VH-VL binders against Vitellogenin-1 (vit-1). Designs and how they scored, part 1

Scores and structures below are computed, not measured.

Target 1, 170 residues: Vitellogenin-1 (vit-1), of Caenorhabditis elegans (p55155r1310to1479)
Amino acid sequence: SVCKVQKNQIRTFDDVLYNTPLTTCYSLIAKDCSEEPTFAVLSKKTEKNSEEMIIKVIRGEQEIVAQLQNEEIRVKVDGKKILSEDYSAHQIERLGESDIVIELPEGEVRFDGYTIKTQLPSYSRKNQLCGLCGNNDDESTNEFYTSDNTETKDIEEFHRSYLLKNEECE
Unless a header shows other numbers, all headers, positions and changes below count from the first letter of the chain; antibody chains aren't numbered by Kabat.
F stands for the ipSAE by ESMFold2-Fast; E and O both for that by ESMFold2, at different seeds; each is averaged over both directions (binder to target, target to binder). V2 = 0.75 x the mean of E and O + 0.25 x the DockQ between their complexes.
Where letters were taken out, [cut] stands.
The coordinates of atoms that the task and the answers printed are left out; those that the model quotes come from them. Centres of patches stay.

## First folded at step 1 (VH-VL)

Design CO02 (framework fv_cosibelimab; at its last look DockQ between E and O 0.76; V2 from the best seeds 0.00; counts 0 for: pae E 6.6 > 2)
Fold by ESMFold2, look of step 2:
Structure CO02 (fold): chain C 170 residues (1-170), chain A 119 residues (1-119), chain B 112 residues (1-112)
Amino acid sequence: as target 1 above (170 residues)
Amino acid sequence: EVQLVQSGAEVKKPGSSVKVSCKASGGTFSNYAISWVRQAPGQGLEWMGVIIPILGTANYAQKFQGRVTITADESTSTAYMELSSLRSEDTAVYYCARGKYRGSYFDYWGQGTLVTVSS
Amino acid sequence: NFMLTQPHSVSESPGKTVTISCTRSSGSIASYYVQWYQQRPGSAPTTVIYEDNQRPSGVPDRFSGSIDSSSNSASLTISGLKTEDEADYYCQSYDSSTHWVVFGGGTKLTVL
């Protein structure tokens, strides 16, 4: 199952398409919300009027931040800039000039500065995911659960519940 | 304006434990790393460990492994550090500090909490 | 594991320049960013340099940081020294393989 974020819209793990304009504040895209969480994927816009995104992946004890800069993906692991020859040591693979794959404990995240694809095995994490990508329950009828696990039909309420506002962003 | 406000000074007996709180005022711990650093009287800074509250995972300096527990409550923007099996050499000022990435600089520091371990 | 070694103290007159070194015992100083913190008596530390050579807002440009790979050290340089610069200074770095944050032992700066 795949969740895709592109052009201010999201196609969830359960194949539900909706618009959610990301902001310059991080939003929770997908998270392991099981009893023993192992990963989280977050994203924000570089600027309000841009389709470019910054991705943050928290993977166990590591924090990976990537963005497109000068037509080249820039990657920080735990705050240190790393070069593409060091990517494999951090379970990151370069697929092109601006494409990377970040491994997850079960699955992967592909990012090119404009599109985030979170891919998980179809046989794992059912009903144990949360975020803007949904809960992966194979049910499109009850897709929108807020961060407090409350069902809503209001897309703005759904998005707002996963928005991580702070003093550095709008 | 972001401030990290820590709980008040404590006096503890050897063998007991202490739990220090650190609350963000005017800010948050969301998408940040929260470290605890201590400073014994007249001594330097000593890193104890870190938590990333979104995932709830923590990592500790080897010296404190097994004695320290760092937790966070995102709903109250509060982090906690609990140190057990206290000894007199644990007398120190304990600071919390917020940073964007694990291993990056700390952009805000708490005011410090004096913990005195005395028989 | 590695250590960051700083001189115990440095002194200099107002208006002059002082440099505080921070030498890494093993592994390359350039592998991870170095930060510098200032701690005035009775106060919490504050950041004066991050990511080797960057200044937070409000830190004057007379504070600068540098990395010297040949000596495996970082340096904090304070030019135009002022009496308010009298403080303890700590360098700090990180090792992702152990996930440890390491501070230097600290340097007491005395403005004569």
Scores: ipSAE 0.059, ipTM 0.678, lowest interface PAE 6.6, mean pLDDT 85
Fold by ESMFold2 at other seeds, look of step 2:
Structure CO02 (fold): chain C 170 residues (1-170), chain A 119 residues (1-119), chain B 112 residues (1-112)
Amino acid sequence: as target 1 above (170 residues)
Amino acid sequence: EVQLVQSGAEVKKPGSSVKVSCKASGGTFSNYAISWVRQAPGQGLEWMGVIIPILGTANYAQKFQGRVTITADESTSTAYMELSSLRSEDTAVYYCARGKYRGSYFDYWGQGTLVTVSS
Amino acid sequence: NFMLTQPHSVSESPGKTVTISCTRSSGSIASYYVQWYQQRPGSAPTTVIYEDNQRPSGVPDRFSGSIDSSSNSASLTISGLKTEDEADYYCQSYDSSTHWVVFGGGTKLTVL
């Protein structure tokens, strides 16, 4: 199962396509919502009117932040920039100048500054996922569960429930 | 306005436990890492551990491993620190502190909670 | 795991410049950012320098931070010293192998 975020659209794990009002605040894209969470994937826009994104991956006790800068992906682990020759020590693979893969416990996240692909093995994490990528329950008609697991047909309410506002973003 | 508001002062007997709360306001709780830092009277700052609320995972300084439990409740934006098997040496002011990531500076501190262990 | 060593105390006259050192015992001081906190008696700490040499809003420009890789140390420098700068100062860094936050032992600054 793959969730794709690109050009202000999300295609969920259950193949539901919708427009998302991503902002300069982080939104929760996908998270392991089991009793023992292992990862979270978040993203925000770099600027209000840009399609360029910053990705944050929380993987166990580690925080990985990546963004495109000067046509090259820049990666920080726990707040410190790491060099591309050290990526493998952090289970990160550089596929090109602006394209990386970040390993998850049971899958991976691919990011190039404009597209986020979160890929999980088939049958992994059924009904244990939450976020804008949905809960992976094989039901395309009931994909919109808010962060408190309440079904809604209001896409703005759905998005707002996963929005992480702070004093520095809109 | 971002604030970290801690529970009130406590007086405890040796061998008991204490649980201090830290309620965050003014921003989404899951954006941040929450650390606990204590300071005995006249002494320096001592880091106890951290929780990353979005995953609910915690890590502890070796000195406190086995005695401290740090938890978070995202629905109430509250972090908790529980210290068990209290000794007189645990008398201290306990602070919670917020950072953007695990290794970042702490941009907001709670007011501190005095825990006194006596008799 | 490593230690951050600070002088126990420093003193200096108003208007002068003081420097507080923070020496890392193992691993490079430049591997992760160093922060500096000020704590006045009875108060919670506040940040005066973050990410080696950055000042939060409201911190006077007479506070500066630096890193010296040759001595494996960080420094907090306060110029134009004022009596209100009298406080305890702590450096802080990070151990990525254990994910521990490490504080220096603290330095009591006395303004004579």
Scores: ipSAE 0.086, ipTM 0.680, lowest interface PAE 5.5, mean pLDDT 85
Fold by ESMFold2-Fast, scan of step 1:
Formats: structure tokens, sequence, C-alpha cells
Structure CO02 (fold): chain C 170 residues (1-170), chain A 119 residues (1-119), chain B 112 residues (1-112)
């Protein structure tokens, strides 16, 4: 299954579409919320009125950050910029000048600077996922569980529970 | 505005354990890695390990593996470092430090916690 | 594991320039960022240089960092030395394959 984030809209793993204004603070898009977490995917806007995004993927103990700069994708691993010839050494594939795929333990994240697609096998980690992409439990009524695992019908409450504010987004 | 506030000084006997806390205030906790660094009297800085609170995963320097455990409680924005089987050589100031990137850059440091191990 | 080697001490007169080196024993110095921290007695360290050569807000432009791949070392340079620059200075880097953070042994800077 696939979760897509673009244009302040999220289509969850269970194919529920909703509108939420993303901010310049990171939001938790998808995370392995099992007893042994293996990844987290976070995203934010580059600036308040932009549809351009930055992604952060935490995979094992690596932090991967990707964004557009001068119409080219720029990738940092553990804070340091890497060149495209080094992408494969970090399980990252360049599909074009502005399009990359980051390998997850079970699945992948595709990013082009505006759209984030997180793909996991449909039988993978049902009810062990959390974040704005939903819990991938093949039940649309369970799409909105907050970070404390409480069901809500309030999209603003749902998003707020996964919003990570800090001094960098002031 | 962002501060890391550590628990107070401890005096421990050899063979016991100590647990030091580090509370992050003024920002979100989960966006950053928290490392623990110690400094024995008159000595240099020595990295002990790191926790990535958003994942709940920790990694330790080889010297401390088996004796150190680093944990985090996101609900209280607090990281903990527990060191067991204490020896007199463990007498040191223990710092928590926030990593902007994992293992890269420490942008904020706690005030330090003096742990004294003596008979 | 790798080590970062610094001189134990360095001294220079006020107004002069001093350079402190940090040499990596294995792996390339250029493969990972180097940070530099200043520590005065009784205080926690503070960052003076991050990501090889960047200065945090509030750190004077007298402080600069550089990387020399040929010697596998990083350097902290302080120009226009002032008495308040007297402190211990530590370099720090890491290795993503082990996820280990390593500090140099520290350099005591004396301004005479």
Amino acid sequence: as target 1 above (170 residues)
Amino acid sequence: EVQLVQSGAEVKKPGSSVKVSCKASGGTFSNYAISWVRQAPGQGLEWMGVIIPILGTANYAQKFQGRVTITADESTSTAYMELSSLRSEDTAVYYCARGKYRGSYFDYWGQGTLVTVSS
Amino acid sequence: NFMLTQPHSVSESPGKTVTISCTRSSGSIASYYVQWYQQRPGSAPTTVIYEDNQRPSGVPDRFSGSIDSSSNSASLTISGLKTEDEADYYCQSYDSSTHWVVFGGGTKLTVL
C-alpha cells in the first residue's frame, strides 16, 4: 500500500484522502510503532506558503534529509551532503535529476521535492504503523489514531498530535 | 529558550548503579538525538552513547556496552542514562547533549551532573 | 575504532593567530563533519565551529575551521587572540557505520 503526501493533502495507506495544512515544523508522516521501531518518515514545508517539501527519513541509526535546491535534489546523510554517485552506498536511488527513492527495511519512500510516496507491502506491519499516513490496518474507520493511540474524528487534533515543534520552525 | 536540565549530583558506592536524567524544555524532544558525554576530573570529553527518542533506539560506545543503558520518555521530554557496576574510575561529570543530526553536531548541552563513586 | 589527536596545549600572545589541529587515525576526515567545542573551567562545552567551518550565531568571525584531506586533519584557527579565548578546545567527529561519536583529547589554549 501507498501513502501520498502532496499539496496539503494526505492519502493514507488505507486510501482515505484528507486535507491538512502542513507547516514549517516537521510532521510525523509514517513510523514503525512496534516494540522494535525500524523507521520514521517526517516532512515539512520549505516555507509557509510553499508546496515544496523537505523529507527526513530515520532508518536504523541513519538520518536522511532530502530537498530541492536550485531545481536539483539534495541529499544529506547524518547531516552531511552526499553526491549522487554515493547514493547507492546509502540505499538511495536517483530516478531523475529531482526524483529519488529511499529504501526502508520493508518498503520505500519516493520523493521529488513536492510529493512524498511511502510504499509498504499491504500485509506488512498492519496495526503497527502510526503517523499521518494512518495505521495500515485495512479498515478505513481506524485511519485517525493520535500519537497516544486515541481515535479521533478531528483532523486538526490528529495532525497536531504528530506535529513536532522546535526552534527551527519559528 | 531551549534548555537541557539535568538531575542533581550523586554519591554512590562501588558496585551500585546511578541513573541521571536530562529534561528538554523550550522545544520538542523527539526531533533530536540525545547523547551522553562524561568528563573525569582533569580529563577530556568521552562519548558514552546516544538515543534517538522518536525511534526509541540507542547505541553505545564499545567501552560502556553492557554497563550503560540510555532511555527516553517522550511524554516528559526526558532522557535517562543508567550506568551499572560503578567503579571509582566512573567518578566524572556526566553531560547530556542534543544532536542536531545523529552523531554530527551538539547544539545544546546540559549543565552536567557530578557522580562521585567512593567507598 | 578511530581516534582524533590534538596537541595537549598551545600558547600565543594577544592579537596573534593560533591554529589547533585534529588528526583522524582511520577513515577519511572529509567523510564526516568535524565540530569544535570551547570549554572553560566549571562550565559545559559550547560550540564554536560546526560542520567543518560554520559558526553558530554569536561566535566571532575570528574563529574559523578547515579540513585538509592530504594530512587527514581538521584545524581550528583563532585570529586576533583575546584573553577570554583561553579555554580547552575539543574537536569531534563520528563514523556512521559504527554510529560512534569521538572527541579529540583536547587542547589547552593559553593566551600570554
Scores: ipSAE 0.109, ipTM 0.679, lowest interface PAE 4.0, mean pLDDT 85
ESMFold2 (binder alone), look of step 2: mean pLDDT 89; pTM 0.905

Design CO03 (framework fv_cosibelimab)
Fold by ESMFold2-Fast, scan of step 1:
Structure CO03 (fold): chain C 170 residues (1-170), chain A 124 residues (1-124), chain B 112 residues (1-112)
Amino acid sequence: as target 1 above (170 residues)
Amino acid sequence: EVQLVQSGAEVKKPGSSVKVSCKASGGTFSRYAISWVRQAPGQGLEWMGVIIPIFGRANYAQKFQGRVTITADESTSTAYMELSSLRSEDTAVYYCARSGYDILTGYYKAFDIWGQGTLVTVSS
Amino acid sequence: NFMLTQPHSVSESPGKTVTISCTRSSGSIDSNYVQWYQQRPGSAPTTVIYEDDQRPSGVPDRFSGSIDSSSNSASLTISGLKTEDEADYYCQSYDSSNYHVVFGGGTKLTVL
């Protein structure tokens, strides 16, 4: 199953499409919310009125950040800029000048600066996933569980529950 | 009931290094953050750094960057703090403290469990 | 990075109310939660308030926390003071921009 974030819209793993603009604060897109989390995918806008995004992937013991700089994807691992020749050592593949794939323990994240695609096997982490991409439980009625695991019909409340506190963001 | 048990008091010479341990007993610590906080005699609490063992990541206070190393061994549920190039002003009680780390928010919660403290004395 | 400033000491008589302030030097106090710790001589700190105004189990309701956005400060209020409340009190917040835990300088509370 696939979750797609693009143009102020999110299509969840359970194929629910809804409108929610990201902000300049990180939002939790998808995460393994089991007792021992294995990954998290976060994203924010580069600027309030831009569709351009920055992605942060937490995978095991690594933090990967990627964004466009001068029309090319630039990648940092644990705060350090890495060269494209080192991408494969970090389970990252460059498909073009502005398109990368980051491997997850089970699945992958594809990013081009404007679109995030998170793909997980359909049997993987059902009812253990959380975030704006939903819980991947094959039921659309289970979408919109907040970070406190309570159901809401208010998309703004849903998004706010996955928005990180940060004095540097709007 | 989880407890943090620290290694015993140490006396060190200037220029040497000290490594203090902090063992979690009675529960898991891997999904928690473990911080190191020191307190010089008669002074306040000073945060040195934190590790999130499940992610193998450590962050350090600027004052200690380059002198402190925080590590964790998940198999023994033990966190370590090593401070190098010791000076007399490093004489302090060193505490380890556990906090929840909410990976959803990236937020460190309040410290819920503190170690008993380890006195490190640096003197010639 | 920012600093949290507390008064060095406060004193008050048994049965009265005391308030300890914690002022953030830059950025909004509302940007991150504030905790409060109590430390008695020879002991490790213990939590009396977490997430601005929440009380752990076992902490008397005489202890309360609050945030004042206009003065950019947090406050710990202790009512019905008892001699056992004598301790050092520390506020603490998190600087998410720099990944730092920040402590206030501490306040010595004397109950006479």
Scores: ipSAE 0.000, ipTM 0.495, lowest interface PAE 11.2, mean pLDDT 83

Design CO04 (framework fv_cosibelimab)
Fold by ESMFold2-Fast, scan of step 1:
Structure CO04 (fold): chain C 170 residues (1-170), chain A 123 residues (1-123), chain B 112 residues (1-112)
Amino acid sequence: as target 1 above (170 residues)
Amino acid sequence: EVQLVQSGAEVKKPGSSVKVSCKASGGTFSSYTISWVRQAPGQGLEWMGVIIPILGIANYAQKFQGRVTITADESTSTAYMELSSLRSEDTAVYYCARETYYYDSRGYPFDYWGQGTLVTVSS
Amino acid sequence: NFMLTQPHSVSESPGKTVTISCTRSSGSIARNYVQWYQQRPGSAPTTVIYEDNQRPSGVPDRFSGSIDSSSNSASLTISGLKTEDEADYYCQSYDRSNQGVVFGGGTKLTVL
C-alpha cells in the first residue's frame, strides 16, 4: 500500500484522494499507532504557498530530516548534516541529486522535495496506523479518524487533529 | 478552556513508587506534549522528562533515567509519571506542563501547567 | 550540555522598572526559544513571556522579553512594578543535543 502527498493533495493507503494544504507547521502523515510505535512520518511546507516540502522521519529513536537546498536533497540525522557517503549507514539510499529513499522497519519513504511516497506492506499494522495517510485497512471507505479516535467527515477537522502548530502556522 | 488537573497529594515510604496523573481537558491531546517538572522545598524547577503522545515516545533527564517512566493514555487524555525507588530527597511538588512540540528542535513554551502534586517521602 | 544562570534575587520599588537576566553557558542563546515563567508562593508557574518576546493573552504589556546575542543572554523586563509582581521568575530553554528542557535557577523579585 502506498500513500502519496503532493500538490496539497493526499492519496491514502486505501486509495482515498482528498485535498488538504500542508502548512509551515509539521503535520503527521503516517505513524505506527500501535502500543510500541516504530516510526512516524511528518511533513511541512518550506514557506506559505510553496509546493516544496520538508520531511521528518522518526525511526525508533532516530530523527531524519530532509529537504531541498539548491536543487539537491540535504539530509540531517539527529540534527546533524550527513554526507551522501554516510547515507547507507543510516538506511538511506540516494536516487540521484534530488531523490532519496528512507527505509522503515516495514516499508520505505521516498522523497524528492515535492512528493512524499510512503510504502508499507498491506498486512503491516492494519487498523493500527494513523495520520493523514489513513489506517491502511484495505477498505476504500471515506472514513477519517482524528488523533482523538473520533470519526469525522470534515477534512479540515481531520487535518487539524494531526497538525503540530504554534500561532504562526501559515 | 484548557486545563491540566493532577491527582492528589501522596505520602510514601522510602523504596516505594509513586504514580501521579495529569488529565488534560480542551485542545487536541495528541498535538501537544506533556512534561513533568518537580520542585523540592525551597528549590528551583527541575525537568524530569516528557511524553510525546503523537510518537508514543518519552525522553528523560539523565538524572532520572532508570527511575522515572512517563506514559500517556490518549483515550482519557491523561499523562502519568511514575517514580520508583523513592528517597527522602524526592520530596517535592510535581507538576505536569503542556508544550506545543515541533520536530525542529527549537523548544517551545509550556502554555499550561497543572496545579501540582505534593509527594512526601518519609519514615 | 549548558546551564542558564539568573541572579538569585532582585529588588525594586513600586512603579520602577526591573530587568532579570538569563545567561547561557555554552552555545548561542538565540539557537532555541527562551520562555519566562512567574511563580507566586503556593502556586504553579504561569507563562509571562514565550518564544523570546511574545506575551500570552492576559499578561500586561509591562512585561517584555529580549535576547542579546552579544552577552549570550535573555532578559525579562517588568516596568511599572506592582506589589502583585512579587514572585519567583524562571527562564527556560531547550537543549537540542540532549533533547531536554533547561531551567534557570530562578530569581526572587521583591517589590518594596
Scores: ipSAE 0.000, ipTM 0.497, lowest interface PAE 12.2, mean pLDDT 83

Design CO05 (framework fv_cosibelimab)
Fold by ESMFold2-Fast, scan of step 1:
Structure CO05 (fold): chain C 170 residues (1-170), chain A 121 residues (1-121), chain B 112 residues (1-112)
Amino acid sequence: as target 1 above (170 residues)
Amino acid sequence: EVQLVQSGAEVKKPGSSVKVSCKASGGTFSTYAISWVRQAPGQGLEWMGVIIPMFGTTNYAQKFQGRVTITADESTSTAYMELSSLRSEDTAVYYCARAPRTVTHYYMDVWGQGTLVTVSS
Amino acid sequence: NFMLTQPHSVSESPGKTVTISCTRSSGSIASNYVQWYQQRPGSAPTTVIYEDKQRPSGVPDRFSGSIDSSSNSASLTISGLKTEDEADYYCQSYDSSKPYVVFGGGTKLTVL
């Protein structure tokens, strides 16, 4: 199952397509919401009017941030910039100057500065995934689960529940 | 292994406020939910609320809505519970407890040692 | 919202088996996972059962959990009772439509 995020549009793991205005605040795209979380994927716009994105992947205790810089993708691990020759040591693969793959415990995230593709196996029916990409339970439903496990049909409420707001973002 | 360490006992007067801290060590603090549970002397466990630190998302038990505020400081891996307008009935041991942020259940796998708050004149 | 009801106290002799029930007042007990916590005097609670039936590492297999949809209850069963099992036991579930945690009233287990 694949979830794609681009141009204020999300196609969930269960193949539901919806529109939501992404912001310069991080939003939780996908997360292992089991009792021992193994990863989280977050994203934000670089600027209010841009389609260009920044991705943050938390894998265990490691934080990976990637974004375009001078038309090339640049990666930071735990706040430190790394060179492409070090990518493989962090289970990251460069597919081109602006395209990378970040390995997850079970799956991967592909990012090119504009599009995020997260590929994960199908999970049990007990909603073990959360975030804007949905729960990957092979059920196409019009009900979304917010960050506090409340069912809603309001996309704005759904998105807001996964939005990390602070004084510097909008 | 994650541990939760809470602030020390407090004695407060009726009408005042108390703020209890809960510091986590080990693991990724921001991705876990932190619940606050209290226990009055000789009584059972009573859930007060929860925070998911990475979002600042909070939910409170109806009984405490308007009196309780739960916050978190991710830079110090510390969660806080502030209870205002204290009454003698608020005398209790206050616990923080970690739940891996789950949408299926609130399994509390790690508990703090508890903080005794005594409210008396 | 719903309530979880436990017996106030249970007692049994060493070596025997005891069962503590946790009954849900509305909605199915099977709709949400049930956890069980043990609290010895002067201590914080610790988990003995999670997700209805699972035991954390270090909890002996004398502790088991079950769900009975016909009585709308969850049960904690402790076999081969030992004096160190004396404690208060609490069941816990949650409301899936809201992030509200619900605790049972607690059961005092005495081993005599």
Scores: ipSAE 0.007, ipTM 0.507, lowest interface PAE 11.1, mean pLDDT 82

Design CO06 (framework fv_cosibelimab)
Fold by ESMFold2-Fast, scan of step 1:
Structure CO06 (fold): chain C 170 residues (1-170), chain A 123 residues (1-123), chain B 112 residues (1-112)
Amino acid sequence: as target 1 above (170 residues)
Amino acid sequence: EVQLVQSGAEVKKPGSSVKVSCKASGDTFSSYAISWVRQAPGQGLEWMGVIIPIYGTANYAQKFQGRVTITADESTSTAYMELSSLRSEDTAVYYCARVGTKYSYGLNWFDPWGQGTLVTVSS
Amino acid sequence: NFMLTQPHSVSESPGKTVTISCTRSSGSIASNYVQWYQQRPGSAPTTVIYEDNRRPSGVPDRFSGSIDSSSNSASLTISGLKTEDEADYYCQSYDSTNHAVVFGGGTKLTVL
């Protein structure tokens, strides 16, 4: 199942489409919300009126950040910029000049600066996922669970519950 | 305080297209979704689609997919609905309506509504 | 897709209470907000209830909305019925699966 984020629009793992603009604060896109999380995917806009995004993937102990610079993807691992020749050592593959795939424990995330595609196996644990991509439980009726696992019908409330708001972002 | 003002009535031939405008006044246009809803004579309300200008995206009802295009011009605070390949059963009053909260659609109420535009399709 | 089913018409005398139902054919009525719109002849619709049970400013408290998960339906209740309440009433919800706004078929309220 695939979750797609682009143009301030999210299509969840259960194929629900909804509109919510990302901000310059990180939002939690998808996370293993089991008792021992294995990954998290976060994203934010580069600036308020842009569709260009920055992605942050936390995988085990490792933090990967990717964004466009001069129409090319720049990748940092644990705060250090890496060259494309080192991508494979970090389970990252370049599919084009500005298109990369980052391996997850059970899936992958593909990013080109404007689109995020998070793909998880169809057999991934039901009700163990949280974030704006939904819970991947093959039911469309419960995609809007907030970060405290409360069901909501308000998209703004849903998004705000996964927003990492701080003094430096809008 | 926000008003939606629609273009005037039109009479069209079968097979042609019509483009209806909806101008928002007195508010921040780009942050609110604009939906289009039609009503054939003596019939109920039928949702056609929505555009959210700040998202740059439009979403359409399955029945109208391929025939309807909804666009927005943020510089003039105007939304447009174009319906092609017109048939006699497309004769209806077409309404635009704003979604009640910023950055959401379909999950919240429609307010305000435009006054409606009568489109008559006849041979 | 799911459908929202309303009675075609309801009638009641002035001063009495009328209830209009809106039943969802599949999936839970509680999964998405329900709104209610009033449309008088020759006019655009206006909102009388939004987000299941909330009234816009200016709508009298004679109008109320409710959700009943047991019958999978929403209801609009109008008490102290007045002749000016005569109108068509539409319920509306959202279909997350098909990414579409769904309207009920409408109920003609006659006050006699």
Scores: ipSAE 0.000, ipTM 0.463, lowest interface PAE 16.1, mean pLDDT 82

Design CO07 (framework fv_cosibelimab)
Fold by ESMFold2-Fast, scan of step 1:
Structure CO07 (fold): chain C 170 residues (1-170), chain A 122 residues (1-122), chain B 112 residues (1-112)
Amino acid sequence: as target 1 above (170 residues)
Amino acid sequence: EVQLVQSGAEVKKPGSSVKVSCKASGGTFSKYAISWVRQAPGQGLEWMGVINPIFGTANYAQKFQGRVTITADESTSTAYMELSSLRSEDTAVYYCAREGRWLQSPYYFDYWGQGTLVTVSS
Amino acid sequence: NFMLTQPHSVSESPGKTVTISCTRSSGSIASNFVQWYQQRPGSAPTTVIYEDNQRPSGVPDRFSGSIDSSSNSASLTISGLKTEDEADYYCQSYDSDTRSVVFGGGTKLTVL
């Protein structure tokens, strides 16, 4: 199952398509919401009127941040910039100047600065996922569940529940 | 076992600031949100705010907006709560408390610090 | 913006059952999870119930939680009451509108 974030639009793991522009604040895109969380994927826009994104992947105890700089993906691991020659040591693969794959415990995240694709095996995270990508329960008619596990039909409420706003972002 | 250890008691003058620390041991510090909750003598629990290390952001109760700042230093596994413009009404025991589930059903607290008494007197 | 209202105090004899209510002033009690904390004098709170009705490891099954949508309240029930259960009990939920944690005023349980 694949979740895609691109052009102010999200296609969930259960193939539900909806419009929700990201902000310059981080939004939780997908997370392992099981008893022993193993990953989280967050994203924000670089600027209010841009489709360009910054991605943050938390994998075990490791934080990976990637963004475009001079048309090339730049990666930081735990706040430290790494060179492309070190990517494989951190389970990151470069597929070109501006395209990377970050390995998850089960699955991967592909990012090029404008598109986020999170791919998980079918049923591997069923009913244990949360975030804007949905719960991967193989039922597209489900209501959206906020970060408080409350059902809503309001996309703005759904997004706000996974949005962390501070004085630095809009 | 997870343990939250807070800094010692403080006596402050009105108008000053206080910064209380909360050091986490055992478990993964960066994965869990840390909230600050205070309790005035003989009174109930009052939530002040939370820091989410995963998001790098803090969120505050409206009553404390502009006076409270919550930060985290992942290298030392320590969260901090700074309260400014202190008044006598700020005399309370200040607790840090850890979110029991990582970024899910936020603000269920599975572990609490021992508390730090802050006394504000002239 | 909502408040959680608890009785200020309850008392009961050892061996009996006591129930402490927590009523939400606006919006549904079922809209957000409810937790219950026990605080003995001089101590930090500890969790006795989380997510409406779940018990942490080490909490005896004499403690149970429930939600009643008709009265818009959550309840903490302690059966087989023991003197060591004497403490203050706080309910807690979350207000999605203000994005804040809300605590009830607390209930002092006296075991006589």
Scores: ipSAE 0.013, ipTM 0.507, lowest interface PAE 7.9, mean pLDDT 83

